VH-VL binders against Lysosomal-trafficking regulator (mv). Designs and how they scored, part 4

Target 1, 99 residues: Lysosomal-trafficking regulator (mv), of Drosophila melanogaster (Fruit fly) (q9w060r2686to2784)
Amino acid sequence: SLNSQILYNFAAKFLPVDGEIEGEIIITDLKLYFLATYRCRYFNVNCDIANITEIWLKRYQHQETAFEILLDTNKSLFFSLQNADDWKIMREVFCDKIV

## First folded at step 1 (VH-VL)

Design nE3 (framework fv_nivolumab)
Fold by ESMFold2-Fast, scan of step 1:
Structure nE3 (fold): chain C 99 residues (1-99), chain A 122 residues (1-122), chain B 107 residues (1-107)
Amino acid sequence: as target 1 above (99 residues)
Amino acid sequence: QVQLVESGGGVVQPGRSLRLDCKASGFTFSSYWMSWVRQAPGKGLEWVANIKQDGSEKYYADSVKGRFTISRDNSKNTLFLQMNSLRAEDTAVYYCARDSPYYDFGSGLDYWGQGTLVTVSS
Amino acid sequence: EIVLTQSPATLSLSPGERATLSCRASQSVSSNLAWYQQKPGQAPRLLIYGASTRATGIPARFSGSGSGTDFTLTISSLEPEDFAVYYCQQYNNWPLTFGQGTKVEIK
């Protein structure tokens, strides 16, 4: 159950090649989910935490509030944080993955 | 066990206002988006509005935008639809429906209330 | 908005027969499509979501298929309680939209 296992959630934008999707990142003990604010561009974006190989801090719109998740499948997920303080959550959860 | 019960329907004249309530029980109400869907007599289903778990985001069908307001009170497990400037074409059965939870992306509207009839006539 | 077109408008069949209902979207909705059953005087009931996943408690005779723009709901052998109106709904794009419905009636 996602509700009983949620550890963190915070606002974020998912950045696919074709634009920006507003939503939130939800972190459980097993998975990271991105839930779009509303399904105007529905994305079922999630990954197993165990499959994350690296996380890179990135720049988006002249601010360093973005990050890229690299998966063991060679797929990448690119997100922008609404608040810089939310990066502390990423560092706490994924300190062993951050490059 | 999951129950949604609508109330507040009735007969009103054009241009008047009406408020619909939907009382939820049997689940953690604050964990779900909630929707209102309507159905005019003899017609199909039309989505009206939805609201995020914490009430921070609200979306409306173009046909009701600016006239209807969706809201919720999580402490009372109640969803509301305030309908202003009612028109004859708003005549319908209004259903409360449970939308997306955090743990299921795109599960559809999985539980519906019985509906409450709103008739707008002069 | 995305328009969903259901066909046929009415399907007249006998108990025991197979029913095949179509839903076509004006643009791709991926697999983000649900099917609902509505009996006279009752609220709709979710049958299928994600184009092909049966909702809790839905009998195995109901199955969904398709992706993109073309979707099908199949009832393998109609029971008396299956004579109802069926609606498809997309949740890929805002606003949420429903098809106009297919009525499955007794011949």
Scores: ipSAE 0.005, ipTM 0.598, lowest interface PAE 10.8, mean pLDDT 84

Design nE4 (framework fv_nivolumab)
Fold by ESMFold2-Fast, scan of step 1:
Structure nE4 (fold): chain C 99 residues (1-99), chain A 118 residues (1-118), chain B 107 residues (1-107)
Amino acid sequence: as target 1 above (99 residues)
Amino acid sequence: QVQLVESGGGVVQPGRSLRLDCKASGFTFSSYWMSWVRQAPGKGLEWVANIKQDGSEKYYADSVKGRFTISRDNSKNTLFLQMNSLRAEDTAVYYCARYSGWGHFDYWGQGTLVTVSS
Amino acid sequence: EIVLTQSPATLSLSPGERATLSCRASQSVSSNLAWYQQKPGQAPRLLIYGASTRATGIPARFSGSGSGTDFTLTISSLEPEDFAVYYCQQYNNWPLTFGQGTKVEIK
């Protein structure tokens, strides 16, 4: 369950090294969540916004709609959004962490 | 550039089998999930089946599960739908469609008509 | 399964007029909604995905809006080639489902 107020939500893909997982990114005041679309395979990826050290703009299918989040644990999360407008909003939320 | 061409449709009696083929060109076929979507005459669209890029995962609508089999041959850029135990309610135009990865269909073939009639 | 209800069933308009088509979902589909155009004897053509993003090659007169359960497709000024059936589709939950369609016809 999400305990904090939802500020934003976007359709997204989580992009591990060898696959794609369709779902949704939910941003609250404290955390970023990724919730998978497939009910039989529930996959929840999350991180504290405070633990994000870098955000890098990436390309996905020749569009600049993807990004990689680097955490203070030196782990990274790679996501793609459906469209440029969603990415612009995402960029504004994390403007001081983009590389 | 992107083209999907279906073949194999026709008139068939209930209980019989039919195989549909879909030839893809103009994109890297092996990089996409592929789908079959059908439309009964004068009716709306119904998703039928999905197959993962490497063929390792397959998903079906409840109405066709156990009767239809989706498969692909990436070396030939071809998607297949094997339809067994056909019923009158399977009468439809069958479209081959490229699954965007998000869940919508960005390119469609022209469709092939399957008529199940006694 | 999520049911999508499109209204009106038929919209009778003249070229140059604005068309507004509705799609309502039985439960929230977030922004995971697409719109398709289909002409008689032809395959569906993707117009909009993610509720508001135009697909490649789609004219600017087509726009989508909405989120959650209430969605709208707008054609700002109808061209002769726009008279067709329009379908919405949700991809938020499995199975994937489509609306029953809205026919836009010449008045």
Scores: ipSAE 0.000, ipTM 0.619, lowest interface PAE 11.3, mean pLDDT 84

Design nF1 (framework fv_nivolumab)
Fold by ESMFold2-Fast, scan of step 1:
Structure nF1 (fold): chain C 99 residues (1-99), chain A 123 residues (1-123), chain B 107 residues (1-107)
Amino acid sequence: as target 1 above (99 residues)
Amino acid sequence: QVQLVESGGGVVQPGRSLRLDCKASGFTFSSYGMHWVRQAPGKGLEWVAVISYDGSNKYYADSVKGRFTISRDNSKNTLFLQMNSLRAEDTAVYYCAKGPTYYYDTSGTFDYWGQGTLVTVSS
Amino acid sequence: EIVLTQSPATLSLSPGERATLSCRASQSVSSYLAWYQQKPGQAPRLLIYDASNRATGIPARFSGSGSGTDFTLTISSLEPEDFAVYYCQQYDNWPLTFGQGTKVEIK
C-alpha cells in the first residue's frame, strides 16, 4: 500500500481520546496513512483521501499545529504536526476541505 | 450506561459451528476495538480475538486461528464471533470485552465486559 | 507468547489484612500490565492499567506497582467484597495473555 506515489511525509502525533502516539503521516495520491510503533506493535491508521469530507483546524497543547479529519463514515482522526512548515503544507494540500 | 450483551451460546457437538453475537450500547461502538475473551469452567481467562474499530485489523490466539472469525457491524453496534470446527477444548464462557483504546487499536485492557455466554462442546 | 506467572496461587487472609499479589512476565512488558478482579459467576472487572493507574471507580486501597518483568498488586486492607480471584494481563505484545490467577479467600 506504500508502493503508490508518496507525495508528503510528516512527523506527527495521533491523538486518540486518551493519550498520544508518535509516528509519521504519509500522504500518497490516494491515501493518508499514519504509521507508528505503539506498545511494541506496528500501528497503522489510514483513510482514502476521497473519503475526507472536512478538516477542522485545532490547537494542541496551546499550539496551532493540530487538525481533525472528518470522514464520510462520520468518523474523525485527530493529529498534531511537530512543526509549522509541515502544517503549512498540510493546509495547502487540503485547503478546499478546511472549515 | 455502557452495556455489552452476549448471545448465541449453547450446546454443540464436536466439529460443528456456532456464532456468538455481542450487542453494545451506551458508547460509540464504532470508535473502539473489541475483543473476545473466554474462560473454561473452573479455569482462568484466555484471550481469543480482537477486531479494530473499523474492522481492518484482526488478531487471533493460536488455539483458534483458522477456525474462528471475528467481525463487526458498526451500523448495528454488534460484534460477532464465528466459531467453526469446534473442539471439546473450546468449552467456555465467552465474554465480549471493550478496549479502552480509541479509534485505532487492536491492543489494550478491557474496561467493560459482557455477562458472558456459555458454549459447551460435547458429544 | 509472553507467559505471566502469578504467585501465590492462593492467599488465605482475614478482613483488615494486607494482600500482596505477584505477577512475573517471561520477558519485559514495560508497563503494559493490567489487573482484574473476578467474583464467582461474574465477569472480570478492570482494577489497574499501565501497571499503576487505578481504573475509574476503583477504591484507593488497590494499588499496582512494578515495570519490566515483575509486578505487584496490593490491597492495603481487605474488605469482605475483595475476596475474589485476581488476574494480571499484558498488552505489550501479541497474543494478549493473562496470568493463571491468584485466589484471595477468607481464612
Scores: ipSAE 0.006, ipTM 0.592, lowest interface PAE 10.2, mean pLDDT 84

Design nF2 (framework fv_nivolumab)
Fold by ESMFold2-Fast, scan of step 1:
Structure nF2 (fold): chain C 99 residues (1-99), chain A 119 residues (1-119), chain B 107 residues (1-107)
Amino acid sequence: as target 1 above (99 residues)
Amino acid sequence: QVQLVESGGGVVQPGRSLRLDCKASGFTFSSYGMHWVRQAPGKGLEWVAVISYDGSNKYYADSVKGRFTISRDNSKNTLFLQMNSLRAEDTAVYYCAKDLYRGYAFDYWGQGTLVTVSS
Amino acid sequence: EIVLTQSPATLSLSPGERATLSCRASQSVSSYLAWYQQKPGQAPRLLIYDASNRATGIPARFSGSGSGTDFTLTISSLEPEDFAVYYCQQYDNWPLTFGQGTKVEIK
């Protein structure tokens, strides 16, 4: 499932076009994982950090705690974070990719 | 009207290969995970494999892992199951099943296609 | 894997009677449990999902309850078309698993 070296983890919602999925984001040296709290089709969403081209700050439910990850395949992943401190971690990890 | 139509079943010898197709209509195929579920004659239901909406995630039952490959073509609204190294124990009716929007319950099923593995 | 055990294996009843079917999980599946009906020669039909939510088009006589390891499907008054095999299914963990089925048959 995951390697043994987790660098960061924080609560998040994955936002596909058809709903919200509660879970957490886990960041390792090479990958970003989303692990759903409950088993569902979006249980293990992940991407290689090297494949991330841009990260855009977004609004979700009138708060600026969401972000969209753009991949080099022109696909995107949309997440909502629970607090501003978690967003600070994302900004520090992906400082070269945030727009 | 949601429809799932399976094809490709038949009689095949042990060790051979067979491919099942499932043509979907009546819903946005590219938005849902898809599953294969089988049922041996006179037996209960056994989950076989799943593929995520975009094809990036796949999971298999241990009994078929390494032999079966699930895939999809969202441009053709078609789900596939490539079955290699078939065994007598794989004899079953194979159903294509649509994922609920959240969770892995199956709100729609195809009619099923019979696969018989015998000499 | 999570094993689901259904009881009874066979339930012999008459139209108009109440049917109560049980499904027990070897470990907690929270509320991630579905019930299906299957008639001979047909594909299964979803009845209940998330333990207690009735699927679209399913008559009110069907109800589901339970959480954790113990689940029940109730048919309040059997109609002729309700005599079939019923399966429970968990989707809490991989692999997805089904119970062995309960056959509801005419006395």
Scores: ipSAE 0.007, ipTM 0.602, lowest interface PAE 10.6, mean pLDDT 85

Design rA1 (framework fv_ramucirumab)
Fold by ESMFold2-Fast, scan of step 1:
Structure rA1 (fold): chain C 99 residues (1-99), chain A 121 residues (1-121), chain B 107 residues (1-107)
Amino acid sequence: as target 1 above (99 residues)
Amino acid sequence: EVQLVQSGGGLVKPGGSLRLSCAASGFTFSSYSMNWVRQAPGKGLEWVSSISSSSSYIYYADSVKGRFTISRDNAKNSLYLQMNSLRAEDTAVYYCARDLGYSYGRAFDIWGQGTMVTVSS
Amino acid sequence: DIQMTQSPSSVSASIGDRVTITCRASQGIRNDLGWYQQKPGKAPKLLIYAASSLQSGVPSRFSGSGSGTYFTLTISSLQAEDFAVYFCLQHNSYPLTFGGGTKVDIK
């Protein structure tokens, strides 16, 4: 639930196996959300920050703007940010929140 | 300082066109959905249009569909509202506003100062 | 479209009074509701988001409650600077819709 304090938000794409969904990444003190309107419905992917085990830098469409989050369930979430500057800020946020 | 500064209002005749601008500073404009909200003299607030951070999702109030076009230029930190086929009932102060997010928990936390649009003969 | 019915349309109160404004949605909107204050000649200001979360910088005398279809904004002890019009906004689905507004006049 986003009724807790929103700390950061970024324009982002969620990258499932067969496409991309444009939306926003929202980071609170406890959770990371990806929120979008997809096919005329709210779309939500979320995880507890405490469940993130690794974050890997990735390239997307030849740019260094993507990252992959690995969860303690051995599942992963793959996102791209719209530019390298946002990605740098996101990296600093992860360093602040995850360790 | 986080702020939105508006321009482009004025007096136009019915059937005319006008373009409003909203310039953002103090935050990463490209990371936020943006909205236009209007208020007719002495009346309440009416949501007009919304645009997502990269322009992939755009919504309009039924009263303006087909006549108004929302757009943004993230390189210039600017939001626009192109208003065509203006009617007397479009007379209002128009505000641009920043949206905290796409869904649950979203809110319009930063507003422009407003731009007066008068449609009159 | 989701209709937002706001009540009362106006209220006259004295400094120190408790003022309660209500907002009803025509269908369930969870807690996807914000409250805004507008003073004469000014842009609206966000007071409450997610139905009950106080925006940074807003005095603690303002509080919001509710979920689903029934929401309230309470000003626990009205001050002179609280003379304003108050609006609710649902953001559960498009089109986004505002309540009709409540004018708070200080006697």
Scores: ipSAE 0.000, ipTM 0.579, lowest interface PAE 15.4, mean pLDDT 83

Design rA2 (from rA1 with heavy chain D99V L100Y G101S Y102G G105F R106D; framework fv_ramucirumab)
Fold by ESMFold2-Fast, scan of step 1:
Structure rA2 (fold): chain C 99 residues (1-99), chain A 121 residues (1-121), chain B 107 residues (1-107)
Amino acid sequence: as target 1 above (99 residues)
Amino acid sequence: EVQLVQSGGGLVKPGGSLRLSCAASGFTFSSYSMNWVRQAPGKGLEWVSSISSSSSYIYYADSVKGRFTISRDNAKNSLYLQMNSLRAEDTAVYYCARVYSGSYFDAFDIWGQGTMVTVSS
Amino acid sequence: DIQMTQSPSSVSASIGDRVTITCRASQGIRNDLGWYQQKPGKAPKLLIYAASSLQSGVPSRFSGSGSGTYFTLTISSLQAEDFAVYFCLQHNSYPLTFGGGTKVDIK
């Protein structure tokens, strides 16, 4: 099953240039995925954890619950989490990549 | 009905350039992510490039990075692959494909007919 | 890069036979796997998405199973029109990678 590989999941918003998409972030030992709650017009958003070069902690709508993931492809993914507790767990999971 | 119609292939010498086009009809093109996939004669499939619906996310295979550029014009319902510095190993049938976006999981549900690109002196 | 290994590379079977082909990923890909059929001279056609979901219009004799690293495509009763090459594709991570293909010949 998928559950045997999931380490964490969080309610999140994916923030592309042209919108805001509700969903959840799923983290395994190898991958980070974003799974939209509703039908999505974008590719499933995901990346290998090994391909993450930096994570920048950000504010979104004046709250410190957001972050940007920078990939080795020079692309970035911008997410906002629901609450401070989830954000702290994200920081712990990726402590070696946070700038 | 729902179709992807390709054009722009041909014979080109090493170091040359070609632009492939993929024209969409029968669906709202601007709502779908698109891909290019190629297949060398008698060989398997190789993913080349992907572009999201708004061009916010673009990815390339390492073999074409820096030489190929994927783009789209949503007003014209068209997808493009600009191929520069072509090499003999780029010889293949090139397919455009639509990402199935009615699901949380990606799949290439509609494919173009393919266009042959031959790189030879 | 995620490597996709398909087996067998080819199989010859009679009409009515059950045919199973496998696809193994070098790392976990959840159910981010599709199966595609390609007939000679034609573009590939989607059969299965999300590892086990049958695409509309595809005969029910095709089924997919698996999750993580091990996946199978089964044709429960092979028909003449099933002569083709079958490919798996992982879309869990970039670069997207196809398996090497399995050629199904009908004797």
Scores: ipSAE 0.000, ipTM 0.588, lowest interface PAE 12.2, mean pLDDT 83

Design rA3 (framework fv_ramucirumab)
Fold by ESMFold2-Fast, scan of step 1:
Structure rA3 (fold): chain C 99 residues (1-99), chain A 120 residues (1-120), chain B 107 residues (1-107)
Amino acid sequence: as target 1 above (99 residues)
Amino acid sequence: EVQLVQSGGGLVKPGGSLRLSCAASGFTFSSYSMNWVRQAPGKGLEWVSSISSSSSYIYYADSVKGRFTISRDNAKNSLYLQMNSLRAEDTAVYYCARGTWYSSGAFDIWGQGTMVTVSS
Amino acid sequence: DIQMTQSPSSVSASIGDRVTITCRASQGIRNDLGWYQQKPGKAPKLLIYAASSLQSGVPSRFSGSGSGTYFTLTISSLQAEDFAVYFCLQHNSYPLTFGGGTKVDIK
């Protein structure tokens, strides 16, 4: 289980180089998690919020509901949110990291 | 340098216990899923166990379920495998491996391996 | 459980040869397949992820193809350092399952 209090929870798709994975983004005071919807799929992604260097607004399927997180490891995570309202909340949470 | 360094193997009698350790360095350990994979002498690879970055999801091969426990200490950048009720067929080199950012089941970094021998 | 059938179990080849290794899954696994190389006494090394994506630092003579149930690893021109055992791994669902391995040996 998560150790820190959950602040936000969004339906999301994780977008690796090839394909898409449905799940949800969970934000705590320390970490961002992506948990796949289907538990039989062994997929979990997370990062410390402190290790996020930049967040870029992106398009997915012709909608501005996606974002790319750049980590201090020079790795990136690409996600799409269900709607623009969830994206506005993400912008407010990470306003100091948005490019 | 991104690496995993293993320890804790050895010789044990059937029914005995061992704990394997895997120390991570050069990357943010708490951001990655971790895995144990084993290989019996002269045989192929067998997945043993997986643990998500936060320990929220843990999986075991049926052959070890109820006997082995995977755990991690993110503050110490360490992964563990507690092996109880060991059997001769558990004799293998045990590898720890990091899941990629893309998938917990794509293993991009591996430890050097630790030999576990179960015999009388 | 998803069974991975790998063929051939061994192949004898010469430097410069084209080598092809196949994995078949007992059910659809999409592109959730990786290819690994293992040399004697060493840990495995990831070559290909997501069935066809070349891992950083891996030579371009390695390529992967396939989706669903049929997958192929190709070495276009075998080099001396490529003599090893190769394994596929499905990561579509737990338990994770490896193919039986293919030994690429010197002729």
Scores: ipSAE 0.005, ipTM 0.599, lowest interface PAE 13.2, mean pLDDT 84

Design rA4 (from rA1 with heavy chain D99E L100K G101Y S103G Y104S R106S; framework fv_ramucirumab)
Fold by ESMFold2-Fast, scan of step 1:
Structure rA4 (fold): chain C 99 residues (1-99), chain A 121 residues (1-121), chain B 107 residues (1-107)
Amino acid sequence: as target 1 above (99 residues)
Amino acid sequence: EVQLVQSGGGLVKPGGSLRLSCAASGFTFSSYSMNWVRQAPGKGLEWVSSISSSSSYIYYADSVKGRFTISRDNAKNSLYLQMNSLRAEDTAVYYCAREKYYGSGSAFDIWGQGTMVTVSS
Amino acid sequence: DIQMTQSPSSVSASIGDRVTITCRASQGIRNDLGWYQQKPGKAPKLLIYAASSLQSGVPSRFSGSGSGTYFTLTISSLQAEDFAVYFCLQHNSYPLTFGGGTKVDIK
């Protein structure tokens, strides 16, 4: 559960090595969550915003709507935004982290 | 037939300039990110620069940043590398390469034949 | 920058030998690694993408494994056309970085 005020939410896909999971990205003051229903079950991936070192814009399926979040733990999370307009908000929220 | 055909190499003196070209055919060029990779004589491969399909995202290796400019013309199915302020250590065979995405991952699946650039006095 | 350390630098092998080449990343790169073969005077050729997926048209004797920081390319039974230099490349973050290469040479 979210214990902080939601600042932003975006329709997104989580991109594991094989496949796609449709859901939403929720940003609070402390955390970024990806929430989805996958095969009639709850799916959650999250990270602390303070642990994000870089966000790299990626090309996925011939579109420039994907990005990779690099964490200080040598872990990364790969997402694609459903709506291009949400990139305006992403650039403003993470301007210091987007490479 | 999917292919990349390169041109524009040659011999130039230190401080000079060259423009490399890479002509694409057999695929929808405007849908792919493109890269330049170089290899000095007898040495390994070094990634030089990347450009996204729409030219919105461009990256350079630190060794060439400020001196080289990558560009593309999607209407002409062509990729370019403008090389200024050339140094002896820029002497290499330069390859263009197509970047294909496999879900979250990618790879350089098609390469040009290479163009020799020699920087010497 | 992510440093890719490739070993060995060279290996002398005979036809029919199993050859194993290793690549280590200085930080986690998931499975964002490709393996490339280069023959003298030719452009590199993609063998393996996403650490373990065989590129179409590449013989099944080539295989890749690993994730994170440790990766291996294996040639199960070396053939005459396999004498070449092999490179790993990380596609996880810019700048993209290659391993130093492994020369597979005839004994």
Scores: ipSAE 0.006, ipTM 0.629, lowest interface PAE 10.7, mean pLDDT 86

Design rB1 (framework fv_ramucirumab)
Fold by ESMFold2-Fast, scan of step 1:
Structure rB1 (fold): chain C 99 residues (1-99), chain A 119 residues (1-119), chain B 107 residues (1-107)
Amino acid sequence: as target 1 above (99 residues)
Amino acid sequence: EVQLVQSGGGLVKPGGSLRLSCAASGFTFSSYAMNWVRQAPGKGLEWVSSISGSGGSTYYADSVKGRFTISRDNAKNSLYLQMNSLRAEDTAVYYCAKDYRGSYAFDIWGQGTMVTVSS
Amino acid sequence: DIQMTQSPSSVSASIGDRVTITCRASQSISSYLGWYQQKPGKAPKLLIYAASSLQSGVPSRFSGSGSGTYFTLTISSLQAEDFAVYFCQQSYSTPLTFGGGTKVDIK
């Protein structure tokens, strides 16, 4: 269970080095979480919003629906969104970090 | 105490519609993804559809896309499968199943509901 | 789609026998594999999750191993209640897919 109020919820794919994992991105006031659709194995795929240094907009499957989050730890997280509206919300929420 | 109780099902003609229900108890329903899995008589298991805990994401097998709709009512602890444009190939026992948080499998299953599509 | 190939399709065994069932994925699924037991007229029952983790309440004679593309379920000493059909399932990516099943019957 999340311990902060949920502000946004998007259908998304988490894109590790190999494969793709379907789930949801959940944004609270402090953190961004990725929860896998069929289980919560990726509850640990999360980051503090304050630790996000850059967000790079990317293409995935020939669509402009993906983004890569760069953290201050030099770790990155790569996601793909399903909807244009969700991508718009992502841009607005993180407009100060988008490159 | 943790259980899924199914209802609905029956005999319908090709092209008909049916809605299956699955009532959950004994766990925080909204915290878990839910699934529909079917099994044709004498055959193996086939995943049909999944829905995230919040209901924000839904996924379907190619064989049912555009015909079946998975939904949930978290206030009522209920999962649904609306089946339209039914085909003979949809004849099966349908199970609802709960995702096991943090695992890689389904830990709780409903008893199953028979759906027969024939003339 | 990730195809799950299960073998053998059936096995005849006696009480006390060691039974091994294999499951192969058409691409790497890491450890995102579960094993289920199904008895006639019943819903499947989870035995193993995360390829090798024994579900609570399941007898210790059941064990799972493997990662990537090759997995095994072993019953170390078959008991009367173990005659059933067994299925593997990948949950790495949609569509979720099951193996074809292995029927464990009395010799």
Scores: ipSAE 0.008, ipTM 0.613, lowest interface PAE 9.4, mean pLDDT 84

Design rB2 (framework fv_ramucirumab)
Fold by ESMFold2-Fast, scan of step 1:
Structure rB2 (fold): chain C 99 residues (1-99), chain A 121 residues (1-121), chain B 107 residues (1-107)
Amino acid sequence: as target 1 above (99 residues)
Amino acid sequence: EVQLVQSGGGLVKPGGSLRLSCAASGFTFSSYAMSWVRQAPGKGLEWVSAISGSGGSTYYADSVKGRFTISRDNAKNSLYLQMNSLRAEDTAVYYCAKDRLYSSGWAFDIWGQGTMVTVSS
Amino acid sequence: DIQMTQSPSSVSASIGDRVTITCRASQSISSYLNWYQQKPGKAPKLLIYAASSLQSGVPSRFSGSGSGTYFTLTISSLQAEDFAVYFCQQSYSTPLTFGGGTKVDIK
């Protein structure tokens, strides 16, 4: 099950065009999940790690704690991290993808 | 084995404070939202508070806002409820409960054994 | 707040009986409804989530149905271990709210 495959888990905000959703990024060997409870309902955004083409460091609210994941489907996912150590984990896991 | 073990209850006077603890084992604690649910003697269930897996979001019933604080220590696999300014109507068995991941909304699949909190003179 | 109303408050039944408990929400909650069983001196146990999904390990004699504002929990053939109090709970919005409970007792 997902919980037996988890490699990393840390706090993050998912940034759709219409707001912020607080949740968690969960990284397994095959997938990246963003899981949240939004208004008591599960919110799930996920992608296969193999489908990630690039990850771009972005600014959010004048901080360099955000990043954008570009998928091979021409879709993108935009997240903000809570602290610099979580960004370091992202850089180590996705070193080949980060621009 | 998945379990939640509670401690910290007791007898306290009105206006006093107590801190409840809930120790988790057998699952990845940081991946699950946690709640406190109480039950007054001979009464039904009342949801009190919830906290997201990361601890970044907290939720409270109106009856406890400003008096109770939910928190968690993911490194210690522990959930807490700090209860201040206690009132007679806070007398209840308090349960910690784990959310069931991937349900349509919060459903509590694992519960602690309960901790009795009595507020009286 | 979403108010949850259960009926009946108690029911007397015999082993083998079909028991139905109802739960009404004060507003539409789609399928965001759960059912719990509680035995004396014990914590509640999740039976059904998302209105109709049976929790792993729960006997198939338990079933849930409904959506919107009207929901039912059915025990198709009551067993001795089923004498307990049953609660519904909405998970549509905070604050989470429970029904008042239905006690299923021996005739």
Scores: ipSAE 0.005, ipTM 0.611, lowest interface PAE 12.3, mean pLDDT 85

